# VH-VL binders against Isomaltosyltransferase (ctsY): the designs that were tried, part 15

Target 1, 124 residues: Isomaltosyltransferase (ctsY), of Sporosarcina globispora (Bacillus globisporus) (q8rqv0r968to1091)
Amino acid sequence: VEYEAEFGVQSGVSTNTNHAGYTGTGFVDGFETLGDNVAFDVSVKAAGTYTMKVRYSSGAGNGSRAIYVNNTKVTDLALPQTTSWDTWGTATFSVSLSTGLNTVKVSYDGTSSLGINFDNIAIV

## First folded at step 4 (VH-VL)

Design q04 (framework fv_sipavibart)
Fold by ESMFold2-Fast, scan of step 4:
Structure q04 (fold): chain C 124 residues (1-124), chain A 123 residues (1-123), chain B 109 residues (1-109)
Amino acid sequence: as target 1 above (124 residues)
Amino acid sequence: EVQLVESGGGLVQPGRSLRLSCAASGFTFDDYAIHWVRLAPGKGLEWVSSISWNSGYIGYADSVKGRFTISRDNAKNSLYLQMNSLRAEDTALYYCARVKYSYGHTYYYMDVWGQGTTVTVSS
Amino acid sequence: QSVVTQPPSASGSLGQSVTISCTGTSSDVGRYNYVSWYQQHPGKAPKLMIFEVTKRPSGVPDRFSGSKSGNTASLTVSGLQAEDEADYYCSSYTSRNYVFGGGTKLTVL
């Protein structure tokens, strides 16, 4: 199941369409101030371990973003440089989710590095 | 006042070298990528080279690759184009133009241009 | 090697409209929303008229408009004025470089 960044709850970030290759209607950029984030409501029928995939582009070097699940930081996710801002990569990690509604947040924190453009998350 | 000013153009013989400069004022120079774009007589605009705010990305048109070198000095708010092995087809008015960089995003339009410096390659 | 094509000339009468096309490939104009348009009068630097396909900088009148369909971007100049007579260039990002169209000389009759 994919969750488009432009349909998440945005704080301090912006939706843009001026790079090609995004899914849905656009992507999110403008992670410029500490605490800027996109949050998603993710529902699962069974508690367990899921694979979360983050689709992004990083044309300026290796980046990272903090991932929160239900207000708890679960990782600083590495987002290795892509070929350009128009080349989208996927970063994958394992996450534990509770039965029913979970809040997943991709955040620019004090531990995060470099700017990135954020397209979507997928839960498998 | 936001301004870009090119200099260093002149008349040179084929095979020789020339160094162009672009001086920036009125804005934060290292918030911008800067491009060299040329206009040859009877031709159209041609993109020549670009350099990102931190010199981490540098691009060249195929017509100049291996002969031209772009560089910048952010402490001096200046951009340079070292032009080696010049050919008659390099004769043009050379502009510098800026492209905004912001954290997490690169823009691709040139909102401020200089007035240009003329390079004539002739024997 | 990316190529974008513009008609070499276009013309219209005072008060009418003209449209100038900019045709590229699926790797430049068709792929990205980074098409910009520049107006150049003889002896002057280029001036940005349209960016990101449809957007106007502050100070550019709304009779200049941009659009894109497939691999072709278009600049429309409505209510032609004598001062619109100039060369017009489109530009697009490619995945590695920038490319300019060959330019269109607009004549106001």
Scores: ipSAE 0.000, ipTM 0.563, lowest interface PAE 11.5, mean pLDDT 84

Design u01 (framework fv_tezepelumab)
Fold by ESMFold2-Fast, scan of step 4:
Structure u01 (fold): chain C 124 residues (1-124), chain A 120 residues (1-120), chain B 108 residues (1-108)
Amino acid sequence: as target 1 above (124 residues)
Amino acid sequence: QMQLVESGGGVVQPGRSLRLSCAASGFTFSSYGMHWVRQAPGKGLEWVAVIWYDGSRKHYADSVKGRFTITRDNSKNTLNLQMNSLRAEDTAVYYCARYGRYSYGFFDYWGQGTMVTVSS
Amino acid sequence: SYVLTQPPSVSVAPGQTARITCGGNNIGSKSVHWYQQKPGQAPVLVVYYDSDRPSWIPERFSGSNSGNTATLTISRGEAGDEADYYCQVWDSSSDHYVFGGGTKLTVL
């Protein structure tokens, strides 16, 4: 299932359309202050390990974002540089989800680096 | 409302030391990386040094490596540049600047600058 | 080290479009940022990430970046646009910030 960043619950960030290649209606940028984030409500029928994919662009260098699940930090996800801000990459990692509703948050926190443009997450 | 105010500039003899400070207000200082950028009289902009928001990452221009040290104090909202072994070529207006809203790859807000003159 | 090349000066008549170029090897693979500096003042960011604008910068300012050339475009030029303009990239291989030499824009 794919969740567009522009339809998530945004805190301290904004939706933009000024770079090509995004999915849906736009992407999210403006991760610049500690705590800026996008949160998603993710529902699964079975508890278990899922693959989370983050689609992003990072034209200025290697970035990172903190990932939280149900208010607990799961990882600092590396977001390696893409060729340009109009070139989108995918970063993947394994995540444990509970049966039913989970809150997934992509956050700029004390361990995060660089600005990135955030397009979507996918849960597989 | 946002302000960056540099201080500590002046006239200094070659081989001596000088400390520049930058006082930040009007934004959450601890959430931003900071830069020093200089401009020699009549010349263009030259990047000097960067320090990440938590002090964990620092980089210097080759011309100042080993002589300049960038530090910050998040409890006091201050950025510092310790300049040792000063040379005539270090004469410039020194600006403090914060890294950009979307990355530390650019400079989205600048102070007014402080003049450093290295001469006898 | 990475080098950015700008023309020393560009002139434009009021109401016409000014184009300021920034040359660099494979610069289209980097993100280019642009600053305006008026005499006696600190630089001001006018375009970032090739084509994005801060909300306080007029839509007359735009940018592009492909191949070996980035361009700052100022449409409907006005006297208040007179300044030195600098392009800048972050060179990820060296973790260095590189500025172009600057272009003086004259509106007459």
Scores: ipSAE 0.006, ipTM 0.568, lowest interface PAE 11.1, mean pLDDT 85

Design u02 (framework fv_tezepelumab)
Fold by ESMFold2-Fast, scan of step 4:
Structure u02 (fold): chain C 124 residues (1-124), chain A 122 residues (1-122), chain B 108 residues (1-108)
Amino acid sequence: as target 1 above (124 residues)
Amino acid sequence: QMQLVESGGGVVQPGRSLRLSCAASGFTFSNYGMHWVRQAPGKGLEWVAVISYDGSKKHYADSVKGRFTITRDNSKNTLNLQMNSLRAEDTAVYYCAKHGYYKSGSYWFDPWGQGTMVTVSS
Amino acid sequence: SYVLTQPPSVSVAPGQTARITCGGNNIGYKSVHWYQQKPGQAPVLVVYDDSDRPSWIPERFSGSNSGNTATLTISRGEAGDEADYYCQVWDSYSDHPVFGGGTKLTVL
């Protein structure tokens, strides 16, 4: 299931359309200040380990974002440089989710590096 | 044209407080983060504080953390810096500056205000 | 903490090219911006995103950034270019800008 960043709960970030190749109606940028984030309500039928995919672009260098699940930090996810801001990459990692509603948050929280453009997450 | 005008500087004794203001015009103030940057006489540029476009996020240089408070009023297009417990080392010209970017991860300052002088002396 | 290193001064003859360097560990992975500051005045952005220039800044100003060194290049130097020049990056880890110490350009 794919969750568009522009439909997540945004804190300190903004939706933009000035780079080609995004899904949905736009992408999120403006990760400028500690704590800027996008949060998603993710529902699953069974508790277990899922693959989370983060679609992003990083034209200025190697970035990273902190990932929180149900208010607990899970990882600092590396987001390696893409060829340009119009070139989208995918970073993947394993995540544990509880049955029913989970809150997944992608955050720039002081352990993160560099601004990135954030398109979506996918839970598979 | 984009313009920033600082006010509130002056001469103050150590341990006292000053409040600086910055009036913005010529751009949509509520769309941009804002910074304070200072420069001691004959020295280089030193970043002081930043506030996000909506005021929800703030960061400070370690040298001023706990003493300075950055705020903004988007309805009045104003940026403020409340400076408490001033020290001789805070003597500087204080500039407000608009956060600029074209792409994520690339952030600069444009425009800058003319600056306001703060002198902390006994 | 991330540190940017600039030479304290650079001299150039009128009509010649000035090059001002900004050293930083893996600075080529960051975007570098340059400011000009004349005595008694506020800084003015002259180059952003390594090599882009505001439309009101003369074409004589250009920039580059690779490896551990970014460079501001001022071709056909003139007396009006005398100023202090500062490089700046955004350190995403600490979430704040970092300025170089400044370079005084003299056109003699």
Scores: ipSAE 0.000, ipTM 0.543, lowest interface PAE 13.7, mean pLDDT 84

Design u03 (framework fv_tezepelumab)
Fold by ESMFold2-Fast, scan of step 4:
Structure u03 (fold): chain C 124 residues (1-124), chain A 120 residues (1-120), chain B 108 residues (1-108)
Amino acid sequence: as target 1 above (124 residues)
Amino acid sequence: QMQLVESGGGVVQPGRSLRLSCAASGFTFSRYAMHWVRQAPGKGLEWVAVISYDGSNKHYADSVKGRFTITRDNSKNTLNLQMNSLRAEDTAVYYCARTLYRYSSGLDYWGQGTMVTVSS
Amino acid sequence: SYVLTQPPSVSVAPGQTARITCGGNNIGSYSVHWYQQKPGQAPVLVVYDDRDRPSWIPERFSGSNSGNTATLTISRGEAGDEADYYCQVWDSSSDHVVFGGGTKLTVL
């Protein structure tokens, strides 16, 4: 299941359409101030380990974002440079979710680097 | 894509006032703290002032506190420095720069600078 | 009034490693940033948060910070590295940005 970044709960970031190749109606950029984030409500029928995929572009270099699940930091996800801001990549990692509603947050915090454009997450 | 363009520099007599502006484009200006940094001819970098992303917090170097005022207009993507009671030692190239994500972060983009000369 | 101390000049032969120091009391507890400035140009951030590097900066540039000394290391020095280098911290106790005095790097 895919969750578009522009439909998440945004804090300190903004929606934009000025680069090609995004899914849905746009992407999120403006990760520029400590604590900037996008949060998603993710519901699963069974507790367990899922694969989370983050679709992004990073034309300026290697970036990273902190991932939180239910207010607990899960990882600092590396977001390697893509060919350009119009070229989208996918970063994949393993995540544990509880039964029912989970809050997933992609955050620019003290361990994060560089600006990136954030398109969506997928839970599989 | 990203630009910071300073303007308003010039030659001014001691005791007078001057207003510098910095026009930002190509990024979400309202999400960055902004700095003014100056450099006297042949000298090193000297920090002048910073303003928070929303304009609610400001900090100044001791040498300019009470004389200079930093402001911003997020609707126009503009940073300003009002310089009053100018002194010969204020002569410098003035740069605007943004901070990477906090005041404690590096200044990752700088304008080209504007020259202020305070002379008789 | 926190103070950062840099040597006024450092020389390196082409292809060799240059090390530029930035001294400060307990500087290892600060986040140190480094800037390169060529004549007539604005400063360029080359290292931030002690050791991280903007993607457009060659990997020859690296940083370290511990105790009372931060160091900018430039491996395989090139003529194009000639510039003034400045270290910088944010001093949270005074709410001030503090720059070092600058180091002129000469290659050859």
Scores: ipSAE 0.000, ipTM 0.533, lowest interface PAE 14.1, mean pLDDT 86

Design u04 (framework fv_tezepelumab)
Fold by ESMFold2-Fast, scan of step 4:
Formats: structure tokens, C-alpha cells, sequence
Structure u04 (fold): chain C 124 residues (1-124), chain A 122 residues (1-122), chain B 108 residues (1-108)
């Protein structure tokens, strides 16, 4: 299931369309202040371990973002440099979700690096 | 409402020191990286130095490394540049500028002060 | 050290499109920002992250960046656009901010 970043709950970030190759209606940028984030409501029928994929572009260098699930930080996800801001990559990690509604948040924390463009997450 | 005001410029002899200050207002100073950029008379922009939001990291242009020191005082919303061993080629208008991010990076300088003139002459 | 190359001057007729280039090795892999500076004034950000624009800058200003060349495009040029324009990138190998040499735009 894909969740477009531009349809998430945005805090301190903005939706943009000025780089090619995004899915949906745009992507999210403007991660510049500590605490800036995009939050998603993710519902699953069974509790368990899922694969979370983050689609992004990082034209300026190797970035990272903090991932929170139900208000608990689960990882600092590395977002390696992509060829350009118009070239999208995917970062993958394993995440535990509770049955029913989960809040998944991609956040710019004190441990995060660089500005990146954020397109979507996928839960598999 | 955002404002950056530089001070401390003047005329100084080669080999002397000078300290520039930049007073910030209208934004949360302690959350942003800050820069000094200079411009020699009739010439282009030259980046000088950056300091992270908390002062924990600093970077300098090769032309000033070892002679200039960038510091900040978040309790006073003030950015400083201590310039030692001044040379004729340091003659320039010095601008204080706010970074896009709390650190150095691919970010831009989104707000600039009006600048202060430093003239190094004998 | 990373170097950005700009033409020293560009001229356009009123109402026509000006294009100011910024050359750099593999610059398309970097974020390019553009500043406008009028005589006696501080620089002003006009385009950032290759093609984004501050809300207070007219949409006549746009940018692109691919391969070895970034371009600032100013459509429907007017006298008020006369200024020096500088491109800028961050060089991760040195942790330095690099400015181009500047381009003087004349609207004649």
C-alpha cells in the first residue's frame, strides 16, 4: 500500500511539483527546522513485521530521516544521494506495526541530515 | 520583521585585527546556521564562514582559515567574526546571512544583512 | 576547489526572455540557488533548489539544472530586473559554499 507524502499530515514542510518523476500529485520538501515531519495513518489487519519503503530524492548528498511509529522512534533511516533532484531512490527497512491504526512519521530530527524531497511510503 | 544588522567595520592597517558583529531579530536565531559572505569593491560574492545552530561545527574558506574565527551567542542573538592578521585582500563589504538549515549543507542563504565595510590599508 | 562559471554580462530587450547560465562539473547533481544584487544593496534570494521560488518573487523568474549547466530564466524582462545575478552551490567534498562570478543583466 502506498501513502503519498502530499496527502500526509504536514508539519513545517511543503508540497511541491517542480521536479519530475514523483508519484501522485507531488512530493514534500522544506525539511529545514528540527521537528519538521509528515505523518501517516496506517491501518493493518494483523500485528506483525512489515517492510517500509521510502521513496525520495537527494541531489545534494547523503541524507537521513528519523522514523517514528506510534510516537516511538524506530530508526534513523539513511537516504543515500541520488543522481539528481529528478532521480528518485528507495530506502527500505523492517518495521513492527500494531493491529488497526498506526501513526507513522517521517521526521527531521537532530540526528537527521540534509534536505531531501520525499515522495511516498509503501507498507508491504 | 526579520532583521540582521552588522557592525564593527572600519579602516585597519595590515596585520591588525578587527571584530565584526551581527545582531539578529525576528526569527528563532538559535535554530539556524549562520554565514559570513564578503564582497570586495567591484567584485563578486565570496563565502567566508559558517557556524552551526549550536556552535558545534564551523567551516571556513581556505583564504581565511587560521586567521578568522566565527562564533555565536544564542542568548544574545549575535553572530561574530574575529578577523586576525588582516591583509589588503580582505578589503570587502562583509554580509551576515541566515542559512536555510540548522547546519551547513546544500541549503541557501535566505536572508542577508545590509553589510559592513572593512578596509585594510597602509 | 569547485568552480562555477557565469557569463560576465547578458543583455535583453524589454519584454523578452533573459537566460543566465551557471556552468559546473556535474552541477545537475547539486542544488543551485540564485541571488539578485542591485547596486548598493544586499543580495536577495530569487530562485532556490534549482527551480523553487520564494513566494514574494514574481513567477517570471524560474530555474533549471541538468548535466553541467544550470540556468536562471527571467521572462518578460523589465528595467527593474537590471542587477548582478549570482549562482551558488554547496560543495560537499570541502564543506564550502561556492558562488559563481556573477552576471550583469542589462535590459536595453
Amino acid sequence: as target 1 above (124 residues)
Amino acid sequence: QMQLVESGGGVVQPGRSLRLSCAASGFTFSTYGMHWVRQAPGKGLEWVAVIWYDGSNKHYADSVKGRFTITRDNSKNTLNLQMNSLRAEDTAVYYCAKGRYWYDSSGYLDYWGQGTMVTVSS
Amino acid sequence: SYVLTQPPSVSVAPGQTARITCGGNNIGSKSVHWYQQKPGQAPVLVVYDDSDRPSWIPERFSGSNSGNTATLTISRGEAGDEADYYCQVWDSSTDHYVFGGGTKLTVL
Scores: ipSAE 0.000, ipTM 0.564, lowest interface PAE 13.1, mean pLDDT 86

Design v02 (framework fv_murlentamab)
Fold by ESMFold2-Fast, scan of step 4:
Structure v02 (fold): chain C 124 residues (1-124), chain A 120 residues (1-120), chain B 106 residues (1-106)
Amino acid sequence: as target 1 above (124 residues)
Amino acid sequence: QVRLVQSGAEVKKPGASVKVSCKASGYTFTRYAIHWVRQAPGQRLEWMGWINYGNGDTKYSQKFQGRVTITRDTSASTAYMELSSLRSEDTAVYYCAREWGYSGYEFDYWGQGTLVTVSS
Amino acid sequence: DIQMTQSPSTLSASVGDRVTITCRASQSISRIAWYQQKPGKAPKLLTYDASSLESGVPSRFSGSGSGTEFTLTISSLQPDDFATYYCQQYHSYPRTFGGGTKVEIK
């Protein structure tokens, strides 16, 4: 299931379209201040371990973002440099979700590095 | 048995605030969302806002932003909706409803409704 | 905001009739639910995700449709089914409801 960043709940970030190759209607950028984030409501039928994929571009170097699930930080996800801001990469990791509604948040924490453009997440 | 039980009817004067409660029982409350929907006499259902019960995140209808506040008390398994600066047009039955299950599901249980009457 | 338009506003029918209620969205949606409401009572979920029947709801109720056009059908109307029916989209926020269809005795 894919969740477009521009349709998530945005805090301190912006939707933009000024680079090619995004899915949906745009992407999210402007992660500049501690706590800036995009949150998604993710519902699953069964509790368990899922693969979460984050689609992003990082034209200036290696970045990272903090991932929260149900208000608990689960990882600092590495987002390696992509060839350009018009080239999108995917970072993957395993996440535990509870049955029913989960809140998944992609956040710019004090440990996060560099600006990145965020396109979507996928839960598989 | 899943149940949402709301507080009783209220009569308020224009300019006052009202706070309606919705107590959940019969399930684990913390991984669900509670929505608030109102219905003025003879009118359609109107969505007001929602709270993720597990983390307290809220979202409000733009029409009610600045006047509505939705909160929860996890120890009491209760969600609240407070509406301020009441007008006669706010006279309605106010419902809480649960969003649960899996992707594709919607309001499977509703509270019984709370009539709020705003009159001088 | 996504606007939901229901038709008809009122429908007169007899027990045993096949009843069809329609709902049109102002843009393409993939998530719609139908509710039944009786006077003085809270709405009750009938169908969700366009065509999924809620547990405990009689099989005479069915939902169908895609894109912008959706339908709730009652295959053989029973006395307990005289009520007002509402569609609701949950494709995006804010959630929006149709204007309602009152199914009344002929």
Scores: ipSAE 0.000, ipTM 0.549, lowest interface PAE 15.5, mean pLDDT 85

Design v03 (framework fv_murlentamab)
Fold by ESMFold2-Fast, scan of step 4:
Formats: sequence, structure tokens, C-alpha cells
Structure v03 (fold): chain C 124 residues (1-124), chain A 121 residues (1-121), chain B 106 residues (1-106)
Amino acid sequence: as target 1 above (124 residues)
Amino acid sequence: QVRLVQSGAEVKKPGASVKVSCKASGYTFTRYAIHWVRQAPGQRLEWMGWINAGNGDTKYSQKFQGRVTITRDTSASTAYMELSSLRSEDTAVYYCAREDYGYSRYEFDYWGQGTLVTVSS
Amino acid sequence: DIQMTQSPSTLSASVGDRVTITCRASQSISRIAWYQQKPGKAPKLLTYDASSLESGVPSRFSGSGSGTEFTLTISSLQPDDFATYYCQQYNSYPRTFGGGTKVEIK
């Protein structure tokens, strides 16, 4: 299941379309103040470990974002530099989700590096 | 409000190293990238490399890799570019320039005034 | 590396003229900026993302183009516009500049 960043609940970030290759209607950038984030409501039938994929571009260097699940930080996800801002990559990690509704948040916090455009997440 | 102020002109001998500074003010230094671009007399602008002021990640042009080192001091809001093993062909004006990639702005919106580095025997 | 080729290298013009300078990329790009540089000074941003005008830049400046061919146009040249102009791609690393176009008095 894929969740477009531009349809998430945005705090302090912006939806833009000025780089090619995004899915949906755009992508999210503007992570510039500690706490800026995009939150998603993710519903799963069974509690367990899922693969979370983050689609992004990082033309200016290696980025990172903090991932929170149900208000608990689960990882600092590395987002290695892509060839250009129009070249999208995917970062993958394992995430534990509770049965039913989870809040998944991609956040810029004190350990995060800038330099990314955020396209979507996928839960598999 | 936004300013990038560079250190003064330098005269160096071949084989020496030079370290140019770029002091930022008027914005949150650690949320932007600083690029270094040089221009030899009468020649085109040439990109050397950049640094993410927040995390210190760097990337260098292949031509300068091994001779250039870009660093920053977050407490001083200052970026540095050090070029070693200087040759007469390194005589140029060296500029720092800012990139606001957080807003998908990857062009250079503010530039330092430039630092002339002359390499002569 | 993406190579940026500007033409002409030098252009002689009079106040009031329409001036067009061209920049050709060795491969298709969408992320290109134009800078103005006066003697002894740092470059100044004019346009970005091919056609977006930077805040505070006079409306007589405009950027256009897509793919591999881009232009900067000055619709009615003013005395303050005699300068060297550079295109720059930021589609990929390394960042690369054109060779420059010097707009000088005819």
C-alpha cells in the first residue's frame, strides 16, 4: 500500500512539483525547522513486522529523516544521495505496526540531515 | 539581511596551501548548503564542491578531489575551503554561494564577495 | 558531466535593444539558472528553474526553454545590463556553468 506524501498531514513542510519523476500529484520538501513532518494514518489487519519503503530524491548530499510510529521514534533512516533531484531512490527498513490504525510520521528532528524531497511511503 | 563575507586576498607560492573562509549571517547556517565556485581571470565559473552546513557532508568536483577540503564551524557560522598543492593555474577569485535545498531551491541565491588567490613564484 | 555551451561569447548591443543569449546542455535538463556578473563583483541570480524570475530582478529579464536549449532574453537593454551572463545546470553533479556571454556597448 502506497501513501503519497502530498496527501499526508503536513506540518511545516510544502508540496511542490518542480522536479520530475514523482508519483501522484507532487512531492514534499521544506523540512527546515525542527519538528517539521508528514504524518500518515496506516491501517493494518494484523500486528507484526512490515517493510516500509520511503521514496525520495536527494540531489545535494546524503540525507536522513526520523521515523516515528505511534509517537515513538523507531529509526533514523538514511537517505543516500541520488544522482540528481530528478532521480528518485528508495530506502527500506523493517517496522513494527499494531493491529488497526497506526500513525507513521516522517520527521526532521535534531539528528536529521536536510537535502531530500519526499515522494511517498509504501507498506508491504 | 543574508550575508556571506569572505576572507581577504592571498598571495601564495607554488606548492603551498590556502584556506579561504566564508562567514554567514542573517539566517540559520546549519539548514543550508555552501558551495565553492572559482573563476580564473577571464574564464568561466567552475564548481569545486559543497558542504551541508548542518551535518558536514561534502561533495567535491573530480578535478579537485584529493586537493580540496571543505569544512564548516557551526558555532562560528563559517564555511572553509582549503586548496593544497597550489599551481599558477589556481590563480582565481574563489566564491562561496548558498543553496536553500529545503525549499527545492538548488540555484545559488546569495554569493560571497569573492577572494582573490594569486599563485606566483 | 553535463556540458553547458553558451552562444554568443560576446554580443554588442545598444540601449533599447532586445538581447537573446542561448545555452545548450549536452543532455536534457529542467534545472537551470542564469546569473549576471559585473566586473570585479560576484554573480547575481536572475532566473532559476528555466523560467522563474528571482525576486527583485527587473521584468525585462526572462528565461525560457526546455530539454537541451535555453535562452535568457532582455527585452529592452538598459545601461545597467552591460555585463557577462552565465547559465548553470543543477540537474546533476557536478554543477556546471556555461562559458559566459559578454554583453558590451555597440
Scores: ipSAE 0.006, ipTM 0.626, lowest interface PAE 9.0, mean pLDDT 87

Design v05 (framework fv_murlentamab)
Fold by ESMFold2-Fast, scan of step 4:
Parts: sequence; C-alpha cells; structure tokens
Structure v05 (fold): chain C 124 residues (1-124), chain A 122 residues (1-122), chain B 106 residues (1-106)
Amino acid sequence: as target 1 above (124 residues)
Amino acid sequence: QVRLVQSGAEVKKPGASVKVSCKASGYTFTKYAIHWVRQAPGQRLEWMGWINAGTGDTKYSQKFQGRVTITRDTSASTAYMELSSLRSEDTAVYYCAREYHSGWYEDAFDIWGQGTLVTVSS
Amino acid sequence: DIQMTQSPSTLSASVGDRVTITCRASQSIDYIAWYQQKPGKAPKLLTYKASSLESGVPSRFSGSGSGTEFTLTISSLQPDDFATYYCQQYHSYPWTFGGGTKVEIK
C-alpha cells in the first residue's frame, strides 16, 4: 500500500510539483529546520515485520532521514544520491508495526543529512 | 557583502598536485554548496565537482574521479579543491562558485570566486 | 552526459541591436542558466530556471525556451554587453556548459 507524501500531515515542509516523475499529485520538499516532518497514519491487520519503501529524489548528494514509528525512532534511513531531482529512487528497510493504527513519521532531525524530495512510502 | 575569495596563482610541474582554497564571507557558509569549475585557455567552462558545506558530502565529475578531492573547513568558512597527477592539459583557471543548497531543487551559481590560474609546465 | 550545443560561436553586432543566442540540449531539461563572462573575469549569472532574471541584471536580458531549445536575448545591445555568453544545464549531474557565444563589436 502506498501513502503519498503530499497527503500526509506536514510540519515545516511543503508540497511541490516542479520536478517530473512523482506519483499522485506532487511530492514534499522543504526539509530545512530540525523537526520538519511528514506523518502518516498506517493501519495493518496483524502486528509483525513489514517492508517499508521510501520513494525519493536526491539530486545534490547522499541524504538521510530519521524514521519514527509510534513516536519511537526506528532508523536513520540512507537516501543515496539519484541521477537528478527528476530521477526517483527507493530506499527499503524492515519495520515492526502494531496491529491497527500506527503513526509513521519521516523526519529531518539532528542526524539527518542533505535536502531531499520525498514522494511516498509503501508498506508491504 | 557576499564574497568568495580564492588563493593565488600556482605554477606546477607535471605529476605534482595543487590545492586551491576558496574563502566565503558575508553569508552562512553551511547553507550553501560550493562547486568547482575550470576553464582552460580559450575553452568552455567544465564542472569538476561540489561539496555540501554543511554536511561535507561530495560529488565529482567522472572525468576527475580519483584525481580530485574537495573538502571544507566550517570554522574557517573555506572550501578546498586538490587536483593530483597534474598534466599540461590541466592548465586552466579554476573557479569556486556557490549554489544555495536547500535540497528542494537545483539552483544556479549566483556568486563566483575570482579564479585561480594553475599553470602546469615542465 | 547532457550535451549543450550553443550557437553561434561568434556573433558580430552593433550597439542597439537585438541579439539572440541559442542553446540546444541533447535531451529534455527543465533547468538552464545563462552566464556572461568578460576577459580575465569570472562568469556572472544573468538568468536561471530558463526565464528568471537574476537580481541586479538589466531588463534588456531575457531567457526563454523549454525542452531542448533555449535562447538568451539582449533586446538593445549596450557597450557593456560585448562579452562571451555561456548556457549551463543543472537538470542532471554532471552539470554541463555550452561552448560559448562571443558577442563582438561590428
């Protein structure tokens, strides 16, 4: 299931359409201040380990974002450079989710690097 | 006053290395990327690589990969470009230039250093 | 790499002339900048994002185009405008520049 970044709850970031190749109606950019984030309500039928995929572009270098699940930091996800801001990559990692509603947050925090454009997350 | 000031001209022998500095003033150094661009006599501008002044992350043109190293010192607000294994074809004016690094989109080079002439001759 | 082909390589013009310089990309791009360079000096940014005029640049300079075809126009050439002009794509790494167009006095 894919969750578009532009439909998430945005804090300190904004929706944009000035680069090609995004899914949905746009993507999220503007990660510049510590604490800037996009939060998603993710519901699963059974507790367990899921694969989370983050679709992004990083035209200026290798970036990273902190991933929080239910207010607990899970990882600092590496977002390797893509060919350009119009070329989208996918970063994949394993995440544990509780039965029912989870809050998943992609955040620019004190361990995050570089600006990136954020398109969506997918839970598999 | 936003300025990038580069180190002075260098004369090197083939096989040597050169390190050019680029000192920033008048802005928050860590919010910008510094690019290095060279221009051989009578030729076009050629992009070499860049560094994110905040994180220290670098990216190099494939042509210069393995010979160029770009670094920075945040306390001195200075970026450096070192080119090794110099050849006569490396004779050029080397420029540093800044790009606003928001990570939201690419930007043009709005401020340039004055250039550093590097001459490689026997 | 995206190849930037600039034409003409040399252009002779008189003060007051309308000058148009073209730049063709080998593939579709969204971001192009134009720079002016005078002998012995660093390049100066004129336009970015194809058509946005840099602050402090005279309004006689304008950029236009999309896809693979871009132009820089000087609507009424002034003595200070005799220089070499370069286009640059910043759509995809590595950044690449055109070969330059030298605007010479006629």
Scores: ipSAE 0.000, ipTM 0.532, lowest interface PAE 15.1, mean pLDDT 83

